# Designs tried in a protein design chat: miniprotein binders against q9bqp7. Part 3

Target 1, 240 residues: q9bqp7
Amino acid sequence: VPQNWFPIFNPERSDKPNASDPSVPLKIPLQRNVIPSVTRVLQQTMTKQQVFLLERWKQRMILELGEDGFKEYTSNVFLQGKRFHEALESILSPQETLKERDENLLKSGYIESVQHILKDVSGVRALESAVQHETLNYIGLLDCVAEYQGKLCVIDWKTSEKPKPFIQSTFDNPLQVVAYMGAMNHDTNYSFQVQCGLIVVAYKDGSPAHPHFMDAELCSQYWTKWLLRLEEYTEKKKNQ
Short names: E, the ipSAE of ESMFold2; O, the ipSAE of OpenDDE; V2, 0.75 times the mean of E and O plus 0.25 times the DockQ between their complexes.

## First folded at step 1 (miniprotein)

Design w1 (at its last look DockQ between E and O 0.02; V2 from the best seeds 0.00; counts 0 for: pae E 10.0 > 1.5, pTM E .601 < .8, unsure alone 69.472 < 70, SAP 71.004 > 70, placed apart)
Fold by OpenDDE base, look of step 3:
Structure w1 (fold): chain B 240 residues (1-240), chain A 104 residues (1-104)
Amino acid sequence: as target 1 above (240 residues)
Amino acid sequence: SPELKEAIYELLELIEELALALRKMGNPEAAEKVLELAYEAWLLMFEFEETGDPKLIEEALKILQEIADLVEKLARLGSPEVAKKIKELVKKAEELIKKLKEKS
């Protein structure tokens, strides 16, 4: 049980969208502060087993591709992921619909992969927006806050070359999503609350993306795990 | 971009060289801390390879900047020659980080 328990949901915020849905999604810039990011907390609190599995994967990839081939592979994955997020931001942003969408950004297997998910996405409230949890002292940059199938979600977009049909196969991504939810729900820059999360795994070949929906109950379960990771991080930093 | 990744790897190599230099200077604790941070940045890069989340790269760059700042601080406590070498490595790292940010 976390020693410093804090709720994921803010009882002072209404779940009802205020009728003044801003016509423009929020894009709060990430402030460079001494405050750890969600990603940093998760990375520094990885288990020895998780670290070992990642290292083993790396070594295998280097063995298969060579060192230069692996560097190129990683660079390509990065570029593809970046372009995918940029394309999604452009698709989901009402203002960017007027700019000449680089048609090349939209011509990706990943964008094709998520088309069926995008049909169920509406009411975009935030895109690439910073969140800060003032009490728990962490920050993050969330990809999207929107309605998925009529439920307001923090949406996290992921790219994969391998099928990830189960939420358990998304590693710490569920923790990332709930960390963003908890921060947003207590960030004064946001007037609304989210109760659901969505991880979307897009595929390079254009095969249908896997949506991993997280209801309020599942979010609460992962939130407890997040708090434990945050405590571990905080303890580790006190001992450094 | 391939150039961004190459720059990150180059930066990680520079950090490893800095850690080795710190160890040779008789500051093994600082060297170990730099290596730990470098390893954290490296792991973020691997997770990025699997997830495609550009935020992981941004975080890796933050860790690399933290390493640069730490090493610069340590260099000020060392001999002038070591301080100069560390400053040069930090400057190279900062230039790489800048290139990475411009390409990100």
Scores: ipSAE 0.006, ipTM 0.204, lowest interface PAE 9.7, mean pLDDT 81
Fold by ESMFold2, look of step 3:
Structure w1 (fold): chain B 240 residues (1-240), chain A 104 residues (1-104)
Amino acid sequence: as target 1 above (240 residues)
Amino acid sequence: SPELKEAIYELLELIEELALALRKMGNPEAAEKVLELAYEAWLLMFEFEETGDPKLIEEALKILQEIADLVEKLARLGSPEVAKKIKELVKKAEELIKKLKEKS
């Protein structure tokens, strides 16, 4: 149990945007400051088990590819993820402006992978938008806020080379989602809140992506785990 | 027990080496199966870290024994040089598993 518990939902805030709001999704710029990002908190509080699994995976990859091959592989994975997010932002934007190389972005295995998910996504409210939790003092950059099968969600898009049919196999992704959700729900730049989450794992070969829906109860369970990670991070910063 | 946890992690290291050997033998399906089982054992150990339930360690040891049996069977189908290395690694894993069962 965290010592500094704080609710994930804001009872004073509506779970619906105003009907008169602009139809263009929000894109609040990320402000660099001294408060930590969600990804920084998670990176600095990885469990011994998470570090062990990552290091063993790295060892295996270096053995197969060589050190230079591994560096090229990881750079390529990062580039593919960036291109995937750029393509999704273009697809979900009401006024697309990325005509040059748009066909390259749209002709991706990852984009093919998510097509069946995109059919169920509507009402896009935010894309690549900054969030800040002013009370708990952390910041993040969420991928998307939209309706999925009629439920307004914080949606996190991920690429993976292995199938992830169960939410537990997505490791820290649920913590990212709830951290963004809690920050958004307590960020004065947003007039509405979100009670659900969605993690979508896309595959390079175009195989159908796996959606992992998180209702409010599941989000609350992961929120507790996020608060413990944030508390752990704060204690480490206090000692430095 | 931290002694038992360290021994299980050492066994999982040996199993990853066995999976690499299986891939070099041209059996990537077997290598992926071995790694999948090792991942399940790691998940059991992570749950043990949170709950303290000693039965989870026993379940992980059972999975590790299943991996050892599978790899030993497959090693008899491979080339003599690689098969000999795999048999040596399986024998080491079985001895470590026996030591863990005596201590627990």
Scores: ipSAE 0.006, ipTM 0.233, lowest interface PAE 10.0, mean pLDDT 75
Fold by ESMFold2-Fast, scan of step 2:
Structure w1 (fold): chain B 240 residues (1-240), chain A 104 residues (1-104)
Amino acid sequence: as target 1 above (240 residues)
Amino acid sequence: SPELKEAIYELLELIEELALALRKMGNPEAAEKVLELAYEAWLLMFEFEETGDPKLIEEALKILQEIADLVEKLARLGSPEVAKKIKELVKKAEELIKKLKEKS
């Protein structure tokens, strides 16, 4: 177990959200300061195995594409992901003036990929919203909090361009989700309790996205791993 | 467990070498498919290291078998020595899993 244990769920909060609460999705801006982000903690505490996979992938890509080609490839993957997130925020936000027939949003293979998932998403509570864990000293920017098949989830949208997804983010995705969940559950800007996670991997060719649902037990298991990564980060920072 | 991990890591290295050979011989689609499957197997192996879930190792082996089958279909296009080595390592990984299952 981690030495500095802290619970992922907040015993003072209800599993049943307030009826009037989700009238408008929350979008709290991220305030930058010395407090590390979830992404930074994960990047600076990669395991030996994760570093090995990343280095192998990088060597392969550079060998095939050249250094400039590799940079262009990674920039394109980043841009595609950014556009996908922007489109999803617009689709899920009731405050947007977007029409169902906005062809630019509907033309994306990634958006086509997630259509069957989106049909099961309702009760959006937060979109592109900042979370902070003041006790554990980390911040994050989560993609979405909404009900998926009737369960309130922290939802993380991922793009995959087969055959070469970003390896470094794949197996840390559950840690990102539970880190956001734990922060939100203890953040005074939010009043509800989230106990489930959902990672949705969308495909560029429009093939059906893969939903990876995380129930409360699985979230608790990944939470202990997140706490270990956070401890490692804080210890490394003390030694610098 | 350590022997199985070593066999799988060796197999993944040879798969990358095979993908390069396929691309050099003018079959980039096959090279991309082989790399895709190899990355999936790697992710399952690292999850297995963290969770110890035997289902993950079983799924990784199914992917490795799929790679071996694909390589066999492509053997006539070149790299027969690498293809043979991949088949040998897949068989070694299967044998190690059978032994581990018998001990449990």
Scores: ipSAE 0.006, ipTM 0.257, lowest interface PAE 9.4, mean pLDDT 76
ESMFold2 (binder alone), alone request of step 1: mean pLDDT 69; pTM 0.610
ESMFold2 (binder alone), look of step 3: mean pLDDT 69; pTM 0.614

Design w2
Fold by ESMFold2-Fast, scan of step 2:
Structure w2 (fold): chain B 240 residues (1-240), chain A 104 residues (1-104)
Amino acid sequence: as target 1 above (240 residues)
Amino acid sequence: SPELRKAIDELMNLIRELADALRKMGNPEAAKEVEELLFEALWLEYAFELTGDPKLIKEALRILEEIAELVELLAYLGSPEVAKKIKELVKKAEELIKKLKEKS
């Protein structure tokens, strides 16, 4: 049980659209801050198991590709992920008038992979937007808040290359989503309630993306685990 | 299957015992390698629970087989008493792996 428990949902908020809500998705910039980000907390509290897996994977890849080849490979994977997020923001933004800002980005296998998911996404309320939990004192930058199959979700877009998907920190992705959700639900810059999450894993070869939907109950379960990671981070930082 | 999960847990416990035996043989580097592969198998099991993808179980079984092969090769490097114990544990691991394959 976390020592300083706090609820993920805000009882004073509704998930229904309000007439006063802006027609354009919110994009609050990430402020310069010494307050820890969700990604920083998760990176600094990786399990011994996750650390071992990453180091083992790194050694295997270096043996296969060489040190320079490994650096090139990891840099390329990162760049592809960044471009995928940029393309999705452009596609989902109602203010984007240029259909193909970058032909190569919009025609990537990753974009092909998510087409069937995008058909079920509507009512976009936030894109690449900063969140801050005012009480628990952490920040984050979420990908998207929109309705998926009629339910308001925090949506996190992930890229995966077959056959090496199992080494990614997929296990922390649910924690990342609920951390953003809890922050947004208690952030004065937002007026609505989000109770569901969606993790979409897109594939480089264009194979259909896998949607992992998280209902309110599942989000509550992962929220407790996120609170434990945040507590561990705070304790480690205090002892430095 | 609950029975399959229990068999996997038993196999993982045997592999932990193999790592401990390797340390007693004076090969802590090999013990660490076996433990790292065990953690990789545990991560894949957890990913299976999260996603339900049966390919993850197949990958975990492959890693467990690789661990068994590595430990068997290392059994020739230690004292006769410790080598005998390691060979016995490897044989038990191989029997459990075979049983898991039959049920998957």
Scores: ipSAE 0.000, ipTM 0.157, lowest interface PAE 16.5, mean pLDDT 73
ESMFold2 (binder alone), alone request of step 1: mean pLDDT 70; pTM 0.605

Design w3
Fold by ESMFold2-Fast, scan of step 2:
Structure w3 (fold): chain B 240 residues (1-240), chain A 104 residues (1-104)
Amino acid sequence: as target 1 above (240 residues)
Amino acid sequence: SPELEERILELAYEIWLLMFELEKMGNPEAAKLVYELLELAEELALLFRKTGDPKLIELAKEILQLIRDLVEALKRLGSPEVAKKIKELVKKAEELIKKLKEKS
């Protein structure tokens, strides 16, 4: 249980998405300093099981592909994920903000995979936007804030390759989402409140993406776990 | 159950340590068998999360014991006969896991 509990939701903010919100999605640039990012906190507080599974996956891949093949593979996975996020930002934002769309990128299997999810996404409020929790002292860069099936959500887009599933801890994905949510709800650059999360796993072969919706109660449960990870990170930093 | 899942993870650690010993010995076929056993241990961990039936828990314990026996056999691996026996036991474990999933 965390010693320094802080609420995920801000009682002084509207839970309605239309309270004097701008018509153009927000895109606050990430400003770096010594304040840790969500991903840094999570990476530095992995459990023994998470470390074991990640190292075992790495060793299996190196045995299958060789060291150079593994580097090429991970580089390609990173690049495909980056392009997928860029394509989604282009699709969800006005074209005047972004350069001309890459026709081939918009036809990728990952984009085909999310089409049925995108039909239920509207009212985009933020894209590739920085968040900072000034009280808890952490930062992050969230993918998207929009209404999914009428609920305002922090949406996180993930890619997955079939038929080679990778054992990476997906247990941290909900923590990442609620960390962004709590930061945004207390960040002065934003005026609305988000109470729900959505993790969307897209597939390279175009098979239908799997949505993992998180309601307010579930977000509150994961928020407590995020606070524990943040506390662990802070304690480790004091002792190093 | 959490207790059974913890035992599977302990076994996975032992299999992982054995992998490094086999690599030092220069036996790629034995290393391949270790990875097959690790995949079976991962399947058991997933099944343990889903089971609420006492009979399914008993089956999961039986599968875990078979994997423990395979790990002990791998520690003594030095002959083609032992490698062949290990492949047979891996196949039986896979069949039991399949039956366990069908009953969930």
Scores: ipSAE 0.000, ipTM 0.155, lowest interface PAE 13.5, mean pLDDT 73
ESMFold2 (binder alone), alone request of step 1: mean pLDDT 67; pTM 0.547

## First folded at step 2 (miniprotein)

Design c2a
Fold by ESMFold2-Fast, scan of step 2:
Structure c2a (fold): chain B 240 residues (1-240), chain A 81 residues (1-81)
Amino acid sequence: as target 1 above (240 residues)
Amino acid sequence: SKKEVFILFEGDSPEELREVIERLVEKAEELGAKVYIEVEGDEVWIYVEGLSEEIKRKLAEKAKEIAEKYGVKVLILVEKS
């Protein structure tokens, strides 16, 4: 149990639609800050097991591709992920016509992979938007907040070459999602409450994406684990 | 030196092993262990990190019980860190 526990949900906020909610999805820019990001906290507090798996993967890839080939591979993976997120933002943004969309962004295997998920997504509230937890002092940039099958979710879009059919296959992604959720729920730039999460793992070959839905109870369980990682990060900074 | 526990379930696809894997994860988390799952082809590798040698032993016993119940093969590997 974390030493300094704080709730993920904000009792002062409603999860129901409000007439005063903006009709255009929010996109608050991430500001340069001394406050740590969710990704920094997670990277600085990786478990020994996570470090081992990452190192094993790097060594295996370098043996197959060489050092230059590995650098090119990782750069391409990053670029593919960036393009996938740009395509999703375009698809989910309000549009007058389909001609306003970049055709090259819409014709990837990753986009084909998520088509069946996108059919269940509606009511977009935020896209590529910054969040800050005012009390716990961390920041992040979330991908999407929208209704998935009628439930308001923080949605995180992932690309993968390997199958990830279990939520435990997604590494720290559940922690990332709940960290964004807790921050948004306590960020004055937002007026609504999110109680659910969704991790969507898309595949390059167009095979159906794996959705990992996180209900309020599961989010609360991962939130406790996130608080422990945040506490570990804070303690490591004090002892430097 | 610390020892890590790796659990491999053999023979079935990840989708077919879902209930077995979810049951093991539930037991591991009840014991305070961290679980990560890596899928490679038809093989499912389960990596478990516990806080103590006692937790690792309890988890190995639970993995065997679950494997017997569902009629699947399990390989438990312990490596030095």
Scores: ipSAE 0.000, ipTM 0.381, lowest interface PAE 11.3, mean pLDDT 78

Design c2b
Fold by ESMFold2-Fast, scan of step 2:
Structure c2b (fold): chain B 240 residues (1-240), chain A 81 residues (1-81)
Amino acid sequence: as target 1 above (240 residues)
Amino acid sequence: SKKEVWILFEGDSPEELREVIERLVEKAEELGAKVEIEVEGDYVFIYVEGLSEEIKRKLAEKAKEIAEKYGVKVLIEVEKS
């Protein structure tokens, strides 16, 4: 149990559209800050098991590809992910036309992979937008907030070369999603409430993406685990 | 190979899970499979490729046997063609 518990949901907010809500998706820039980001907290508090398996994976990849090949591989994975996010932001932004988009961004296998998910996404409220939890003192940059099958979700887009049929196989992604959710629900730059999450794992070969929907109860369970990771981060920082 | 085996173990002990994982990986690699493993908390996910249907069945049976011996829970899913 975390010693400094705080609720993920804000009882003063609603997930329904408000007349004062902007007609265009919010995109608040992430500013450099001494306050830790969600990704930094998670990276600095990986479990012994996570560290072991990442190191084992790295060693196997280096054995197969060589050191230079591994560096090129990881750089390519990063670039593919970045381009995938740029393409999704373009597709979901109501201000852009098809003619104004980079044709190559729209033709990747990853974009083909998510087509069946995108048809169920509407009511976009935020894209590539900064969130800050003022009470718990952490920040983040979320990918997307939109309705998925009628439910307002924090949506996190992931690329993968391997199938991820279980939510557990996405590692800390559920924690990342609920951390963004809790921050947004208490961030004064936003007026709405998000109670659901969605992790979408897209595949390079165009195979159908795996959506991992997280209802309010599941989000609450992962929120408790996120609070423990945040507490661990704070404790480790004090001991340095 | 388009035929994959997905194995998920659940347990409370990181050391116990590591031992179970290593034994399963060793067995799969002995059968000529390529193995990738991922862990999150009490869950272990194993992706195995390069196996025939007969070997996939034997691997699933071995995973259940190991899980029972070490007192961890296991979830297995086999990708069908």
Scores: ipSAE 0.000, ipTM 0.266, lowest interface PAE 13.6, mean pLDDT 76

Design c2c
Fold by ESMFold2-Fast, scan of step 2:
Formats: sequence, structure tokens, C-alpha cells
Structure c2c (fold): chain B 240 residues (1-240), chain A 81 residues (1-81)
Amino acid sequence: as target 1 above (240 residues)
Amino acid sequence: SKKYVFILFEGDSPEELREVIERLVEKAEELGAKVEIEVEGDEVWIYVLGLSEEIKRKLAEKAKEIAEKYGVKVLIEVEKS
């Protein structure tokens, strides 16, 4: 149990649409500041085992590809992920027109991979939008908030070269999702409540994406783990 | 896409799962399958390729038996065409 526990859900908020909710999805820009991001907190609080295994993987990849080859590989993976997110933002935003480049990106195997998931997505409320937890002092940039199969979700889009049919293989992604959820639920820039999460793992060859739905109970379990990681981050920073 | 049996063993470390992994690999190879192993944190992923649906189901059953014998958690998914 974390020493400074805080609730993930805000009982004063509803997931139902209200008249003040914008018809256009929110896109609040992420501003540079000293407040830690969700990804920074998670990166700085990896277990010793996770750090050693990641470094061992990196060294093996460098051995196989060379340092320049490894940088090219990681840069290409990053670029593919970025383009996938840009394509999804374009697809889910009713206000944006397709650019020639964006149209080509929409025809990727990753987009084919998620078609069956997109059929169940509606009521988009936020896209590529910044969240800040005003009490716990962390920030994040979430991918999407929309209804999936009738449930309002924080949705995180992931690309993978290898199959990821179990939520456990997504590592810290569930923590990332609930961290965004808790922040949004307590951020004055937003008026609604999210109680569910969805991690979608898309594949380059167009194989069907794996959806990992997180109900309110599962989100609450991961939220406790996120609070422990945040507490560990704060203690490590203070001891510098 | 490749035809896989996805097998995930959960333990405190990959080293603790070594005997479980080795025994499953031996059984898969006896069935004429090719096995790929990937380690990510405290998880070990086993991908078994080149098998019919009947043999994949038999391998999944063997994986459960091995996990029970060694007291480790196992998650199995057989890819459906």
C-alpha cells in the first residue's frame, strides 16, 4: 500500500456527455517544465532486473547490428510508431482533412491491423492531449480518450514486431494508462471521468491487433502500483 | 502470419524457469516443431512454429502439466486461423 494514497476516480465526475463538453476532441499541448512525466517516472523506477535485462538486450543488438545499425533500427521503430499515431489521430479527428503523406500512412499494415478495433471506437473526447495531476504533480501526453464497446477509455496505441497476446507482455503500459487516467480525472482542463483503459497492440504485417481491455477493478489495481512507482521516484529525487 | 503457440511462464527470474523451458523445448522438438524463445524482464515467451492444430493443442496441454509440476504460472494461447 502506498504511504500517500490518492484515489484514481473522482466521484464528482460522470462519464456521460454534458452540454459543456466540446464537440471537437481536446488537444491540450504538453508544456516544458520541471514536473516529471509518466514515462520519466517509469524509466527512473525500473527494477535492477529490468535495467540489466534491457542493457543486455541493447548490447546484443549492438553486437548484431553495430552502433550505427542499432541507432538506425531504433530510429526506424520510433518513426513507424510516430506515423501510426499520426494516422490514428487523423482517422479519429472529424476536423482534419487527409494530407497526401497522411493518406499513404493510412494504408500501412499497422492501420489494417487495427481495423476491427476501430469499428468499436466512437465518441472521441481527446486526442494527443496533455494531462496533469495537480495534487500528485506529474504530467503526461495521452493518445486517445474514446468509447470502446460503449465504455469510455483511455486508449493507448502500440506497435510491435512480435506477438503480444497477453497484457503482461506490455510491461509498464498498464501503469502508463492508469497514470494518464488518474491525472485526467483530477485535471481542471477536463470535466469528465474515465474508469476504463485499453491497450491496443498493432502489427506491421496486418495481423489482427490485440486489444487489452482494463475494467475499473483492474485499473484500480494498477493505480496502486503506479502510486508506488511515483513514491519511489520522489524519494530517489529527494536523495540526490 | 506465422502459426504459433504462445506460452508465457511467470517466475521470479528467467534462470528459475530454465528447467521448465528446457523440458518444453525437448517435447516440442520431439514433435518436429521449431521453437523460438524471447526473454523480457521476468517473463519468458516461447513461440512454437510449424505445427498442425492438433499437435499445438497437445503441446499446450504438456506446457500446463510442466507448469503444474514446477509450481510456476503459465499463460497459453493457441493462434486460430
Scores: ipSAE 0.000, ipTM 0.237, lowest interface PAE 14.1, mean pLDDT 76

Design c4a
Fold by ESMFold2-Fast, scan of step 2:
Structure c4a (fold): chain B 240 residues (1-240), chain A 85 residues (1-85)
Amino acid sequence: as target 1 above (240 residues)
Amino acid sequence: SKKTVRIEFRGDSPEELREVIERLVEKAEELGAKVEIEVEFWDGWFEVTITVEGLSEEIKRKLAEKAKEIAEKYGVKVEIRVEKS
């Protein structure tokens, strides 16, 4: 168990909307600071073997594709993910000017892939919004908070070339989702509580996206693992 | 009666994982199991999924032990899952 355990859920918060809730989804900007991000914590707590294997993979790919070819490959993966997130933010935000300007972003295999998921998404409360855990001292930028099949979720959108039909195949993504959830639940910029997560893996060929729903119990299990990663990160920083 | 075991390896290159795959397929075939292999790149890692179908818990146990042994020898991470049929 983690030494600095803290609860993921805030007993003083409700998941139900109230009259004082904003009608427009929140979009709090992520600001540079000394506080570590969720992605940095996860990256810095990879095992030595994982880091070594990743570097060797880069060397092999560079050997096969050349430095320019490798850069193009990784750049394309990043660009596709970025465009997918921009398209989803446009679709889920009631901003006509943004949708009008980037209409071509709405026409992709990835967007086709998630159509059946989007039909079950409503009540969007936050989009591309910063969260900070005021007690545990970490920050993050979450993709979306909305109701999925009637349950308020932190939703993380992912792109993949190959099928990911099992949550275990998403690796650290459940940790990322619960880290954002715990931060939001204790961030004074937000008034509601999130108890569920959703990882949506979209496919370039338009094949139906795989949704990985995480109920409150599963979120609590991953939260404990996230706290261990955060503790490991903090300990490494003390020993620098 | 049929149960499926998914064995996932994570590594830095498909060439090194190919050696791990070859050794595990050899062992699975010795045990009379059917093997299907998928290789993909995701989230900065190469992943190899080996799906093994067999009727015996003993066969699954032997294959799981061999997978761990091979992974340790080649410095590759392995995750073993038993899927419901």
Scores: ipSAE 0.000, ipTM 0.156, lowest interface PAE 15.2, mean pLDDT 74

Design c4b
Fold by ESMFold2-Fast, scan of step 2:
Structure c4b (fold): chain B 240 residues (1-240), chain A 85 residues (1-85)
Amino acid sequence: as target 1 above (240 residues)
Amino acid sequence: SKKTVEILFRGDSPEELREVIERLVEKAEELGAKVYIEVEWYDGFYEVYIFVEGLSEEIKRKLAEKAKEIAEKYGVKVEIRVEKS
């Protein structure tokens, strides 16, 4: 267990809608800071198994595509992910001007893949928005906060070439989601409470996306693991 | 503070950001401004933070305009924070 435990949920906050809740989703900009990001913490504290699997995948791809081909492939994968996030922000934004930005962003297999998920998404409260945990000293940029099937969720959109039908196949994604959740619940820029998470894995060929819903209990379990990763990062930072 | 403008460029590779960085540094040097650059990998992207020190509101305005122009031309995301005088 982590030596310095801290709760994921804020007892001073309600998850119930306020009559005067703003109709425009929040988009707090991420500011440069010496405070570590969620992705940096996770990247710097990968397990030996995760590092081994990633390196094995890289070697296999380099063998298949060559070094130049691998570099091009990885650049394309990241670009597709970036465009997918841009399209989702556009689709979920209530502003018509934002939805008109780029027609190509809205016409992809990834967007087709998530249509059945989007039908169950409403009440968007934050998009591409910065979060900071004031006590635990970490920051992040979350994709989306919205109601999924009536429950307020931190939603993380992922692209994948291979099926991810099990949450265990998403590696550190559950940790990323709960880290954002815990930060948002204690960030003064936000006034609401989030207790659920959703990881949505979309596919390029339009195959139905796999939603991985995380209830409050599951979020609490992953939160403990995130606190351990944060503790490892802090200890490594001290050592330098 | 020492900085008169903070410019953030976001891209998925160092190569994507190279032209953006070079063009902005060229403009800053042309205007006689001091530039500090920090690069970080964050959330699957490279983020380049450019801090510019100068005594002129004109230098601050010109760099902000140039940063937006460069970002649009090279298809990278940009966020600009200008200190209100």
Scores: ipSAE 0.000, ipTM 0.116, lowest interface PAE 14.4, mean pLDDT 77

Design la1
Fold by ESMFold2-Fast, scan of step 2:
Structure la1 (fold): chain B 240 residues (1-240), chain A 80 residues (1-80)
Amino acid sequence: as target 1 above (240 residues)
Amino acid sequence: SPELKERIEELLEKIYELAEELRKMGNPEAAEKVELLAFEAWWLLYEFLETGDPKLIEEAKKILQEIRDLVEKMKRELES
């Protein structure tokens, strides 16, 4: 158990829609802060095994593609992910216009991959929105909060290529989701409670995306692991 | 499959226990190599469960064979 334990859910909040809830999804901008982000905490608390495997992957890719080829590859992967998230925000926003956007992005394999998931997504409450845990002192930028098959979820969109030359820490994805969830549930900028998570892995070739649903119990289990990573991050900062 | 995931995690625990024994016997380099290979195999198998990419299972099999070969080599060295 973490020394600085705090609950993920807020008993004073409801997951049910209220008449006072805004009809437009919330989009609170992320501001530069001395408070660590979820991504930074996870990156700074990788295990020795994770760090070694990531470095070995980088070295193998550089050997195969060359230094410049590796930079081009990683830049393209980053750009594709960014475009995918921008397309999803556009698709899910009720007030979005396609005016002056890259229309071809909406026809990507990744967007085709998630079509069957999107049909089950409704009641969008937040898109590309900043969250801050005021008590635990961390921030994040979540992708989406919406109902998936009738359940309010923090939804995290991921891209994956086939074949896969990259080894990823898939267990950090649930930690990101619950970190955002806990922050949002205790952030005064939001009035509702989210208790479920959804990780959607989309494929470049258009193969059907894999949805990984996390119920409240599973979220609570990963929340404990997230608190341990946050504690580890704090201890590392004290020693430097 | 939740059953397959649990079985994989049980196998990893046993491999980490073996690595700890190697470390106690004064072979920390072999212990670290076994741990890294085991973690890589776990990562690939878990990614396969997430994504369904059959190439990942083939890579995991190669790593598991490397672990097997390494363990067999260590047993032979201890016998001599």
Scores: ipSAE 0.000, ipTM 0.176, lowest interface PAE 11.9, mean pLDDT 75

